# Ledger of designs, part 32: VHH binders against Protein leg1b (leg1b)

Target 1, 342 residues: Protein leg1b (leg1b), of Danio rerio (Zebrafish) (Brachydanio rerio) (q4qrf7)
Amino acid sequence: AVVTENGLPIQWRKAPSDLSHLPISNTGVQVNPWVYSQRMTMLKMVINATNAYMSSMGPGEQENPLWSLPLQLGWKLKSGRLADPTPDSSSTCGSEASDPVCISPLSFFGCVNYYLSVLPFLAAVETGVVSSGGHQMLIQVPAEVAQDYCSSYSDCSTKHPNTMAKWHLFFQSLRQVSQSKESDFNKKDSILGLMWAAEEESIQTASGACTERQKLYSSPEVSFQQSSVNLGAFISAAHYHASIERSGKFMSHLPSRVLQEADSPPNIADLSTEENHALYMLSWMNSINQLLGGSLVDLWRKAMCSAQAREKGQAFLDDLILDPKFPGSSLWSIICVMSTSC
Short names: E, the ipSAE of ESMFold2; O, the ipSAE of OpenDDE; V2, 0.75 times the mean of E and O plus 0.25 times the DockQ between their complexes.

## First folded at step 18 (VHH; framework vhh_enristomig)

Design x01 (from v01 with G54E; at its last look DockQ between E and O 0.01; V2 from the best seeds 0.00; counts 0 for: pae E 18.7 > 2, grease 25.5 > 24.2, placed apart)
Fold by ESMFold2, look of step 18:
Formats: C-alpha cells, structure tokens, sequence
Structure x01 (fold): chain B 342 residues (1-342), chain A 119 residues (1-119)
C-alpha cells in the first residue's frame, strides 16, 4: 500500500495545525471528526504537543511514536477503508476525490480509528498537553451512530473508564518520565509502554463497539479486521517503537484495497508479494492464538518481560510480518523458548 | 462432533443443472457462515460460494449468475443450486463451516460429492 506523501501521512499538509478556523459558540468549539482533515488535525495537534517529551526516542520529531496514528488514518483512506461498505451506497466518503474528504459512519476502520484519534485528543486536552484555548471541545457525532461513540472527556470516562484512564496516564506522565534520571533506553521503553497500553485498550474497546459494522464486509475482510486487533496485542507487549519510518514500512505491507470474498492469502493476484505475506501471517497468528485459547498472546506477553526482551520482540515482529521468506511456523517454538527466560 | 455430509452430485450434460445439499450436525448451524469449495482433478481446492447467517450471499466470479447458495436453518442444511454447467465445473464439491463471530474459519470438510460434466 502507498501510505506516505513526501514522508508524511496521506493529506497531512491539507490538515490545519490547530482548530482556530472552526466555529466557536457560547458552548465551545465544534469539531467534526467525520471530516478527514479535522480528524487529522486532532492527531497533528497531539504529535506537535508531545514532541518536546520524546528525546529518548532519538533525534528529530519523526521519532515520535505517535506517528503511527496519522499514518494508519492515511492508510485507511488510501485503501478504501473509510468508505461506506453498504452495497449500492451513493456516499463518496472515503474517497480522496470528495470535497471535503469524509469518513463514513458505517466504516469499521473509521469507527476503530475514532477510538485512536478522538479519545487520545480529549485526554491530551484534559491533561493540558494540548491547549484548548480555554474552550470546551464539542465533538460532533451523527445521530444515527451516536450510541457507538462518546463525545467529551467526561462522557468517554463514564463509558470507557479504563481506556480514558490509560490515555490520561500516558499524557500526564510524559513530562515526568522524559525529565527523569533514567537512561534513554529505559525512558524510551517506559514511554512506549504507557502509550501502547492506552492504544491497546482503545483497540480492544473499539473492537467491541464497532462489531456491528462487520456484517457489511466480506469474510476475508472481517478476518483481516480481527487479525489486526490480535496483532495489536503483540505490538503492544513489545513496546514497538513506531517512528514515522518504521510505521510507514510496516503499513506499506498492509493491503492496498478492501478484501473481497474470493481473496485467499497468500495468493491474491492484484496484491503484492509483501501484502499477501503480511495478510497470511496475520491470519495465521490469529488462528493459532484462537486454537490455543489465547495462549499464544499470553506466552508472548510473558516473553516480553524486560526492555531487552521487548527489543528482540520488535525485531522478530519485523521479520515475521515484513520478510516474505521468514518461516512463520517457527513462531510457537521461538515464543516458548523466549518465555522460559522469564 | 462436527459433521458435514455432502450429497446430490452426479453426471450431467453441458448446460444441465444439479442441486447439492450439505447436511450439518454437531454444532448450532444458524450461528455460522457456511461455504462451498471445490477441487478439480489435479488442482488445489478453491472457494465457490459463502452464505452468511443473515442470508447475504457471495460467489466466485467463475460461478456468479449460474450458482445459487441457500440455507435452511430449521433443517440444518446448506444448498448449492447449479445451472448452466460447464466442463470446468467438474470437481469434488465440499461444504465448510466458518467461525464468523471470531473472524476465523475452522476447516471441516466431509468426503465431498463428485460433479462430472461430460465433455
């Protein structure tokens, strides 16, 4: 899949750097996260506000691990995963050609991404990491899907307390961890641990909240949707450092279009060797984990017992997903060996 | 124990019709997406059609417009109505159970039923 434009997320430059252009009323700033550029702006504000605390990740702002969020939003747009999946829909949402580019309320990945964009934005504003200019953020949600989404920090804290608590803790802790006396290696691992705990909780919450939308997709696409959720548990446990470069490479191996009923990885003719491999491995990992009653994920988490082990885990995930020649059948044995060290 | 028993195969002239059945037992049939696959001599098994729990149907391009999948949840039976049959449709046909709620397919294949379309 194409996932960057000049090294930045799809349509990053079209998104304003703040919300100052939006209508302000007596009750607050009206934000519409169903407009692609506004959802991207929320993520841009979070990245810009957190850059000061990310020096342990390496030199430069491109090392900020939150880049995975706007990159995946861009991938979802480019791959048609923000479009209305309903047969015969007249909606142009999810098309780069639409003006403004919109996100369909019926899109599964549009729903999941809400939990990875709006919820962290609200937590960042609440903790003061992102400035609101003294205004309440009024998040618009279409009435027909209002039951699926929370729209304020307090609403989200009531409906999804664990998710909001983890995002709150992440943003609240950034300054203290970055200023601590720890080595950069340990600071990096700590910040990534807090971030992935929050992202994984959002993904798990979204998986439940967005489930009804899966009825609108092909069997292979639904399988991919679940495999993506399962992969999140592996990435989270390894404290994967998702710099813009690593995230871009990883996502470029994700499918460039929505899967159809006849698609059977690794033999999908109009997808690349890399895309076919990634799909096959994700499906295989999810299948093995289910057959073992969740034990594969549990053993992986046990194996990720130290910062050094997590670094090895990141390298293994890169090999497993990104290298078409890597033998996936060794996954169980490798995880078992790694977990015995803990 | 999960059991899938295919029937209804046989020999047919080009342009003819057959109706395949798959009798299911050992699981709650109505909870699962059910699919047809086929394997032609000397070829790997390929997907033919899927029917979801709510009745949505999906077809391989090679059979679209000629085959119709359906299910009877009261009888725990899956059907494949085949028409306008061609020599390339000659294969052993299998039904397969899939696990829709978990985004995982559990491959269980019976003995299959042979469909032969005479040249």
Amino acid sequence: as target 1 above (342 residues)
Amino acid sequence: EVQLLESGGGEVQPGGSLRLSCAASGFTFSYYWISWYRQAPGKQREWVSTIRTEGSTYYAESVKGRFTISRDNAKNTLYLQMSSLRAEDTAVYYCAKSDYPSWYQFDYWGQGTLVTVKP
Scores: ipSAE 0.000, ipTM 0.153, lowest interface PAE 18.7, mean pLDDT 84
Fold by OpenDDE, look of step 18:
Structure x01 (fold): chain B 342 residues (1-342), chain A 119 residues (1-119)
Amino acid sequence: as target 1 above (342 residues)
Amino acid sequence: EVQLLESGGGEVQPGGSLRLSCAASGFTFSYYWISWYRQAPGKQREWVSTIRTEGSTYYAESVKGRFTISRDNAKNTLYLQMSSLRAEDTAVYYCAKSDYPSWYQFDYWGQGTLVTVKP
């Protein structure tokens, strides 16, 4: 899949760097996350505001681990996964021909991304990391699906206290960790740990909130959706350094279009070898984890017992997903061996 | 008592430059984020720029590359260097103090200084 435009997330440059152009009501700034550019702006603000705290990640702003978020959003846009999936719907939301910058509230991945964009943004604003101009941020939610989304920091905290708490802790800790006397290695691991704790919880929250939307998709796409959620657990446990380059490379192997009923990895004709392999491996991982009642992820978590182990884990995940020659059959054995080293 | 006093406003031609100042007192200036806002006639107040305690600076898209925010902690003074001024920059400019050290919520505002960009 195409996941970058000129080395940046899709339409990154088109998105405003702040929300100053949006209307301010007596109650606050009204943000519409169902507009692609506004959602991207939220993410852009978070990244820009956190860059100063990410020196331990490496040189340059590209090393900010939050880059995976806008890249994911861009991938979803480019692959058509933000469009209304409802068959024969009168809605043209997300249609390339009609309204390409609209994110459908009925989109599964759009829904998941909501929790990975709006929630961190609200937390960043609340903690003072992101500039709010002293205004409350109000998030627009379609009435027909209001039960699946939240509309403010307060509302989101009420509905999802654990998720918001983790984001709050992440943003609150950034300055402290960055200014500590710890090694860059330790700072990096700490920041990533906090970030992924929040992201993982967000994905779990999203899985619950967005699950009904899966009924609108093909079986293969639903399988991929589930596999993606499962992958999130592995990635999170490994404290994956999701720089723009590393994330971009990883996501480039994700499917470039919505999967159809006839699609069967690794033999999808119009997808690349890399995409087919990634799909197959994701499916395999999820299948094994399901078969084992979740014990695969548990074992993986156990194996990720130190910063060094997690670094190896990251490399393993890269090899697993990115190398078409990686033997999927070795997944279990490798993880078992890794777990014994802890 | 916290006080913020803006100065430096006036009339300037398009393309011109102007430097605003905000004199702060009544609080530990270096501990707080300080921001510039502006309000044009008939429009809502909008954020312009912020300088944080560590010196990082942030700008609204509309002023990025043209305005420069800075602070002198020894003088308890905030500055806004404005260049390449446009008609749409016409507004009353306000400085604002954060309500907690290193927090982007504001509890105090100055009275403002008027900037008019006209031929």
Scores: ipSAE 0.000, ipTM 0.222, lowest interface PAE 13.7, mean pLDDT 91
ESMFold2 (binder alone), look of step 18: mean pLDDT 82; pTM 0.834

Design x02 (from v01 with F27S G54K Y108H; at its last look DockQ between E and O 0.01; V2 from the best seeds 0.00; counts 0 for: pae E 21.4 > 2, unsure alone 64.2 < 65, placed apart)
Fold by OpenDDE, look of step 18:
Structure x02 (fold): chain B 342 residues (1-342), chain A 119 residues (1-119)
Amino acid sequence: as target 1 above (342 residues)
Amino acid sequence: EVQLLESGGGEVQPGGSLRLSCAASGSTFSYYWISWYRQAPGKQREWVSTIRTKGSTYYAESVKGRFTISRDNAKNTLYLQMSSLRAEDTAVYYCAKSDYPSWYQFDHWGQGTLVTVKP
């Protein structure tokens, strides 16, 4: 899949760097996350505001682990996963052809991304990491799907207190951790731990909120959706350093289009070998985890018992997903061995 | 210019039925999503129902099973069949039409028709 444009997330440069162009009411700034550029702007603001705290990640702003979020959004756009999946939709919403580019509230991945963009943005603003300019942020939600989304920090906190609390903690801790006397290695691990705790919870929250949308997709796509959620657990546990480069590389192996009923990994003709492999491995992981009643993830979490172990885990995940020659059959055994090493 | 005109409102007893109509001029319904909204006295406008381009229908939880949205493309008219009406259904009902590029924003509105449910 295409996941970058000139080394940046899709339409990153087209997105404003702030929300000053948006209308300000007596109640606050009205943000429409269903406009692609505005959602990207939220993410951009978060990344830009957190760069100063991410020195432990490595040299340069590209090492900010939050880059995975806008990259994911771009991937979703490019792969058609932000479009309205309803069969009677005549809208070009969610397509790059739309002007302005919009996001369908009925798209599953658009829905999931909502929780990975709006919530962290609101938390960042609330904690003062992102400047609000003294305004409250109000998030527009289409009335038809209002029950699935939240519209402000207060509303999101009320509906999803645990998720918002984790984001709050993440942003609140950034300054403290970055200024600590700990080694860069430890700082990095700590920041990633906090970030992924929030992301993981967001994905779980989204899974609940967005689940009805799965009925609008093919079985293979639904399987992929579930596999993606499952992958989130593994990635989170490993405190994956989701720099722009690493994330981009990883996501480039994700399917470049919405899967159809006839699609069967790893033998999807119009997808690359890499995409087929990644899709197959994700499915395999999810299948095994389901078969084992979640024990695979538990075992993985156990294996991710230290920062060093987590680094190894990250490498393992890269190999698993990115190497078409990786034997999927070895997944269980490898994880078992890793778990015993803790 | 798109014009929407609601009709069919009136007073009805609890448990009664009423059929609202929305006639469009200057545009066709066939390419757009069309919705009913309502605003009760002292309350905010709320979404009631939507019918999309090819006829899929959606309803607010409060009206599911009681209201039916439909349209006649030949007549360029939207309908809302309301049954088992309750006092809480009392409101001004508005017809709304979507437009590109903001498909999920209804920026074309009628003047509304009043529905009063009372004994």
Scores: ipSAE 0.030, ipTM 0.438, lowest interface PAE 4.2, mean pLDDT 91
Fold by ESMFold2, look of step 18:
Structure x02 (fold): chain B 342 residues (1-342), chain A 119 residues (1-119)
Amino acid sequence: as target 1 above (342 residues)
Amino acid sequence: EVQLLESGGGEVQPGGSLRLSCAASGSTFSYYWISWYRQAPGKQREWVSTIRTKGSTYYAESVKGRFTISRDNAKNTLYLQMSSLRAEDTAVYYCAKSDYPSWYQFDHWGQGTLVTVKP
């Protein structure tokens, strides 16, 4: 799949650097996360505000691990995963050709991304990491889907207290961890651990809140959606460092279009060898974990017992997903062997 | 059967540099992981660095920024470039490979090459 434009997320340069262009009323700033550029602006504001605390990640702002969030939003746009999935819809949402580019509230991945963009943005504002200029941020939610989305920091904290607490803790902790006397290696692992705890909680919350949208997709696409949620548990346990380069490489192997009923990985003719392999491996990871009652994920978490082990785990995930010759039949045995190192 | 032979060890002053080589016998150099380990006198073997078939590299914290692992596929040779050497780097250095991702067991080991950094 195409995941970058000139080394940056899809339509990154078109998104304003802040929300100052939006109307401000007595009640606050009205933000519309169903306009692609406004959702991207929220992520841009978070990345810009956190760069000062990310020196342990390496030289340069491209090492900020939050880059995975706008990159995946861009992949979702480019692969058609922000579009209205209903068979008879005339909506142009999720198309780069629409003006403005919009995100369908009925899209599964648009729904999941809400929990990975709006919620962290609200937490970043609440902790003061992102300046609001003293204004409350009021998130627009269409009435027909209002039960699926929360619209303010207070509303989100009431509906999803664990998720908001983890995002709050991540942003609250950044300065303290960055200024601590720890080695850069330990600072990096600590920051990534807090970030992935928050991202994984968002993914788990979203998988429940967005479930009804899955009814509108083909069986292979639903299987991919479920496998993606499962993959999140492996990525988070390994404290995956999602720089622009690394995240972009990883996501380039994700499918470039929405899957159709006839698609059967790894033999989808109009997808690359790399895309077919990634789909096949994600499917096997999810299926094996389900058949074993969650024990594959449990063994993986056990194997991720130290910062050194987590680095090896990141390398394993890269090989598993990115190497088309990786044998799927060895997945369980390899993870079992890795878990014995702890 | 692949045999691994380390070379390039020797004596060096603190702050000096050495390049270690691990040569493979045969026409193919297949591995899932290939790594450098070291063993100081009276110590357990310690992982130093790993390179994967696809080229990703990994380093122990004690050597990060000072050592670089690389591979020359044309020569079936693995290298460890060591810089800013310290007395605590004194050890016998081994290369090892495994057919699966195991950071505690390898199928094949070399005989080792001694690196001495004079105190």
Scores: ipSAE 0.000, ipTM 0.117, lowest interface PAE 21.4, mean pLDDT 84
ESMFold2 (binder alone), look of step 18: mean pLDDT 78; pTM 0.799

Design x03 (from v01 with G54S W103R; at its last look DockQ between E and O 0.01; V2 from the best seeds 0.00; counts 0 for: pae E 19.6 > 2, grease 24.8 > 24.2, placed apart)
Fold by ESMFold2, look of step 18:
Structure x03 (fold): chain B 342 residues (1-342), chain A 119 residues (1-119)
Amino acid sequence: as target 1 above (342 residues)
Amino acid sequence: EVQLLESGGGEVQPGGSLRLSCAASGFTFSYYWISWYRQAPGKQREWVSTIRTSGSTYYAESVKGRFTISRDNAKNTLYLQMSSLRAEDTAVYYCAKSDYPSRYQFDYWGQGTLVTVKP
């Protein structure tokens, strides 16, 4: 899949760096996260505000681990995953050609991304990491889907207390961890741990809140959606360092189009060897974990018992997902070896 | 290897009609959104119409009600029936393989077929 535009997320440069261009009233700033550029601006503001605390990740801003979020939003646009999935829909949302580029409220991945963009943005504003300029954020939500989306820090905290608490903790802790006397290796692991705890909770919350949208997709696409949620548990346990480069490579192996009823990984003729492999591995990991009642994820989490183990786990995930020659069955043996070494 | 071959272009008087075809090979045609784009001299390519894998059809506002997109999955062929043609429709028309319309990035394109609507 194509996931970058000149080394940055799709349409990154078109998104303003702040919300100053939006209408401001005495009650707040009107923000419409169903406009692609405004959702991207939320992510841009969070990344820009957190860069100062990310020196332990490496020398450049490209090392900020939050880059995975705008990259996945861009991939969702490019792969048709922000479009209205309903048959016979007249909507042009989810198209790069639409004006403005909009996100369908009925898109599954548009819904999941809301929980990975709006919720962290609200927490970042609440903790003061992102400046609101003294204005309240008035998040627009279409009436027909209002029950699926919270629209303020307090509303989101009431509806999704664990998720908002984890995002709040991440932003609240970021300065203190960054300024601590720990080694850069340990600071990096701690920051990634807090970030992924919040991202994983968002993904798990979104999988429940966005469930109804899955009825609009083919069986293979729903399986991919579920496998993506499962993959999040492995990535979060390993404290995966999701720089632009690593996230970009990872996501370039994700499918470039919405899957259809006839698609059967790993044998989808019009997808690359790399795309078929990634789809197969994600499906395999999810299926085995379900067969074992969640035990595969539990064993992986147990194996991710130290910063050193987590770094090795990240390398293993790269091999498993990105190398078509890497055998999927090796996951079990690696988990056993790493668990016994903890 | 992916190939897209447009045909059916030509010169036509204002108000006339044309039917464009795009023969596709090298991929499973039924799995993809397929789109028509056009490019007038000195202009950027613009999206015209898309047919999704569901059969749903979408049109740019400038062509709604005048153009009809369709596909024949058994023949791996995309069609564009154009009617009530205007001078502004003069362009090279391309078919493109895409799951979604795009103004900025292209995966696979045909060579194009020229449609000229005489002034």
Scores: ipSAE 0.000, ipTM 0.144, lowest interface PAE 19.6, mean pLDDT 85
Fold by OpenDDE, look of step 18:
Structure x03 (fold): chain B 342 residues (1-342), chain A 119 residues (1-119)
Amino acid sequence: as target 1 above (342 residues)
Amino acid sequence: EVQLLESGGGEVQPGGSLRLSCAASGFTFSYYWISWYRQAPGKQREWVSTIRTSGSTYYAESVKGRFTISRDNAKNTLYLQMSSLRAEDTAVYYCAKSDYPSRYQFDYWGQGTLVTVKP
């Protein structure tokens, strides 16, 4: 899949750097997250505001682990996963021919991304990491799907207190961790731990809120959606350093289009070998985890017992997903061995 | 029912200080952003200061360094400590809260308290 444009997330440069152009009410700025550019702007603001705290990640702003978020959004756009999935829908939202930068509230991945964009943004604003000029951020939510989304920091905190608390903690801790006397290695691991805790919780929250949308997709796409959620647990536990480069490379192996009923990895004809492999491995991982009642993820979490272990885990995940020659049959055994070293 | 009641306004000389209070009721005070606004005669209502749920504070440039917003969640009370008051600070000061029980936002305003800075 195409996940970058000139080395940046899709339409990154087209997105405003701030929300000053948006309507301001007496109580706050009105943000429409169903407009691609506005959602990207939220993410852009978060990344730009956090760069100063990410020196432990490595040299340059490209090492900010939050780059995975706008890259994911871009991938979703390019792969058509932000469009209204409803068959024979009168909606043109997300249609390449009509409104390609509209995000459908009925999109599953758009829904998931909502929780990975709006919530962190609101938390960043609330904690003062992102400057808002004293204005509250108000998130527009269509009435018909209001039950699935939240509209402000307070609303999101009320509906999803655990999720928002984790984001709050992440942003609140950034300055403290970055200014600590700890090694860069430890700082990096700490920041990533906090970030992924929030992301993982967001994904879980989204899974609940977005589940009904799965009915609108093919069986293979639903399987992929579930596999993606499952992958999130593995990635999170490993404190994956989701730099722009690493994330981009990883996501480039994700399917470049919405899967159809006839699609069966790893033998999808119009997908690349890499895409087929990644899709197959994700499915395999999820299947095994399901078969084992979640024990695979638990075992993985156990194996990720130290920063060093987590680095190895990250490398393992890269090999698993990115190497078409990686034997999927070795997944369980390798994880078992890794867990014994803890 | 949400209620906001401002108090503490009065007449003060230039360079003087004044502390405003806003008593809140009818909602979980600690969950919401609370703000001060002011409206001078013949002018539009303008934002003065906001205190966030986290306790972080923001100020209009015109009052920065002179005004301090604070809140006591236990007392459901918002405060505005004003110092180095100027003639241009003369206005009715309002307490404001936003609420989002649905997709539609609504805000509540107090009746205001008059601050007059006069020699």
Scores: ipSAE 0.008, ipTM 0.233, lowest interface PAE 9.2, mean pLDDT 91
ESMFold2 (binder alone), look of step 18: mean pLDDT 82; pTM 0.825

## First folded at step 19 (VHH)

Design y01 (from w02 with Y100W W103Y; framework vhh_enristomig; at its last look DockQ between E and O 0.02; V2 from the best seeds 0.00; counts 0 for: pae E 16.7 > 2, grease 25.4 > 24.2, placed apart)
Fold by ESMFold2, look of step 19:
Structure y01 (fold): chain B 342 residues (1-342), chain A 119 residues (1-119)
Amino acid sequence: as target 1 above (342 residues)
Amino acid sequence: EVQLLESGGGEVQPGGSLRLSCAASGFIFSYYWISWYRQAPGKQREWVSEIRTGGSTTYAESVKGRFTISRDNAKNTLYLQMSSLRAEDTAVYYCAKSSWPSYHRFDYWGQGTLVTVKP
């Protein structure tokens, strides 16, 4: 799938760099995350504010591991995954051609992305990493879905205390870790560990709020949605360094359109070899894990026992997803061998 | 809407048996790990038992050998067979659903069913 425009997330340059254009009242700044550019602005502000703490990731701002978040939002737009999934909807949300581009509240991936964009933004503001200019951030939520989302730092902390605590800890820790006497290798692993703990918690929180939306999709698309969440457990345990280039390469193998009832990976004729491979491997990983009662994920987590092991795990995930010749039948045995090194 | 509805609680004499049920709806039951928890008056909720999608079961040490967890995926129902009951087993029992398929975090809870073991 197409995941970048000139090396940056889809419509990145069109998103403002701050919230100065939004309405301000005596109760706070009103932000509408259902406008694509405003969700992208929240992510841009977080990336810009965190760059100063990311030197351990490597040279340049492209190494910031938070780039995966606006890249996946762009992929969701390009692949039709921000659109209203109902067959008779008159909504134009999720179309690149719409102006302004909007995100459907009924989209599964639009819902999950809310927990990966709005919640970290609110935590970044609360910890002072992102400057609020002294204003409370109040997030607009359509009334028909209000029970699925929290709308302020206080509201989110009450409804999802573990999730907000993990994002808070990540942002709160950035300066101290970046200034510590640890090696860059250990700083990098620590920052990535905190970030992925927060991202995985957001995905878990989204499962309750977003699950009903899966009923609106084809069986193959629901299977992909579930397999993608399962893959997240592998990525987070490995402390995957999601630079803009690594994320872009990884996500370019994700499907370029919403899957339909007749689609059967790995043999979907209008998808590339790379897209079919990624779909098949994600499905295989999820199916094996379910068949074994969660043991595949459990074993992977045990194998990710040190910073060195996690670096090997990241390389393994690259081979697994990006190499169409990877032998899926060897997945279990390879992970077992990695686990015995712990 | 995820719903978990516990039933089968009641009063029982020490050494007696009860079978708890949890009827699940609003999700594909067979994809998820399901657990029992309990909460005695004035205490924190504690884990009792878990059954995974592949049928693997685990138990807290305090109930091992006395309680048996099982599931019927065709009926979307979780069970807890409780035997050799003791006064310390008196609690409200809750079933809980994992957040994602084959995942270790449990975010969804029923309303509970009261089990009282007479002294």
Scores: ipSAE 0.000, ipTM 0.168, lowest interface PAE 16.7, mean pLDDT 86
Fold by OpenDDE, look of step 19:
Structure y01 (fold): chain B 342 residues (1-342), chain A 119 residues (1-119)
Amino acid sequence: as target 1 above (342 residues)
Amino acid sequence: EVQLLESGGGEVQPGGSLRLSCAASGFIFSYYWISWYRQAPGKQREWVSEIRTGGSTTYAESVKGRFTISRDNAKNTLYLQMSSLRAEDTAVYYCAKSSWPSYHRFDYWGQGTLVTVKP
């Protein structure tokens, strides 16, 4: 899949750097996350505001682990996953051709991304990491689906206290960790741990809220959606360093289009070998985890017991997805070896 | 072309019941979320209830426990059973396909049906 434009997320440059262009009401700034550019702007603001605390990740702003979020959003747009999945839809919403580019409320991945964009943004604002200009941030939600989403920091905290608390902790801890006397290695691991804890919880929350939308997709696409959530758990546990480069490379192996009923990895004719492999591996891993009643990810979490182990885990995940010759069976060996080192 | 046609409106006494219907055409009915809205005189249109693809239903707090939304996919028809009607329920009721973000102009509205609750 195409996941970057000129090395940046899809339409990154088209998104404003701040929300100053939005109308200010008596109650605050009204942000519409169903407009692609506004959602991207929220993510952009978070990344820009956190760059100063990410020196332990490596040299340059490209090492900020939050880059995976806008890249994911871009991939979703490019691959058609922000559009209305219904066959008879006449809407161009969620397509790059829409003006302005919008996100369909029937989009599963758009729904999931909502929780990975709005919640961290609100938390960043609340903790003072992102400047609000003294205004309250209000999130617009379609009235008919308002129950699925939250509209402010307070509302989000009420509806999703655990998720918001984790984001709050992440942003609140950035300054403290970055200024600590710990090694860069430890700082990096700590920051990533906090970030992924929040992301994982967001995905879990989203899974509940967005599940109804899965009924609009093909069986293979639904399988992929589930596999993606499963993968998130493995990535999270390993404290994956989701820099723009690493994330981009990883996500380039994701499917470039919405899967149809006839699609069967690894034999999808119009997808690349890499895409087919990734789909197959994700499906395989998810199937095993399901078969084992979720114990696979639990074992993996246990194996990820140290920063060193997590580095190895990250490498494994890269190999699993990116190397067509990598045998999935190695997963057990790795888990066993790492678990003994805990 | 998407078409929605509401019916069943009329006058009813407080505490009474009324059943609204919305006949849908021009799209795969079962794939979409369908909602009831209402607009009282001098007020903005407000969301009342929704039924989703899988049959899940939601209600505004003001009507919860009194109104029931349902659909017949074979007939491509949406229903709103209203009970314990109150004066404040007086409005034109609209059915709408609820598959578009708030940014979209709601082009998939019926003409509405008037419900009047009065002694």
Scores: ipSAE 0.020, ipTM 0.208, lowest interface PAE 6.9, mean pLDDT 91
ESMFold2 (binder alone), look of step 19: mean pLDDT 83; pTM 0.833

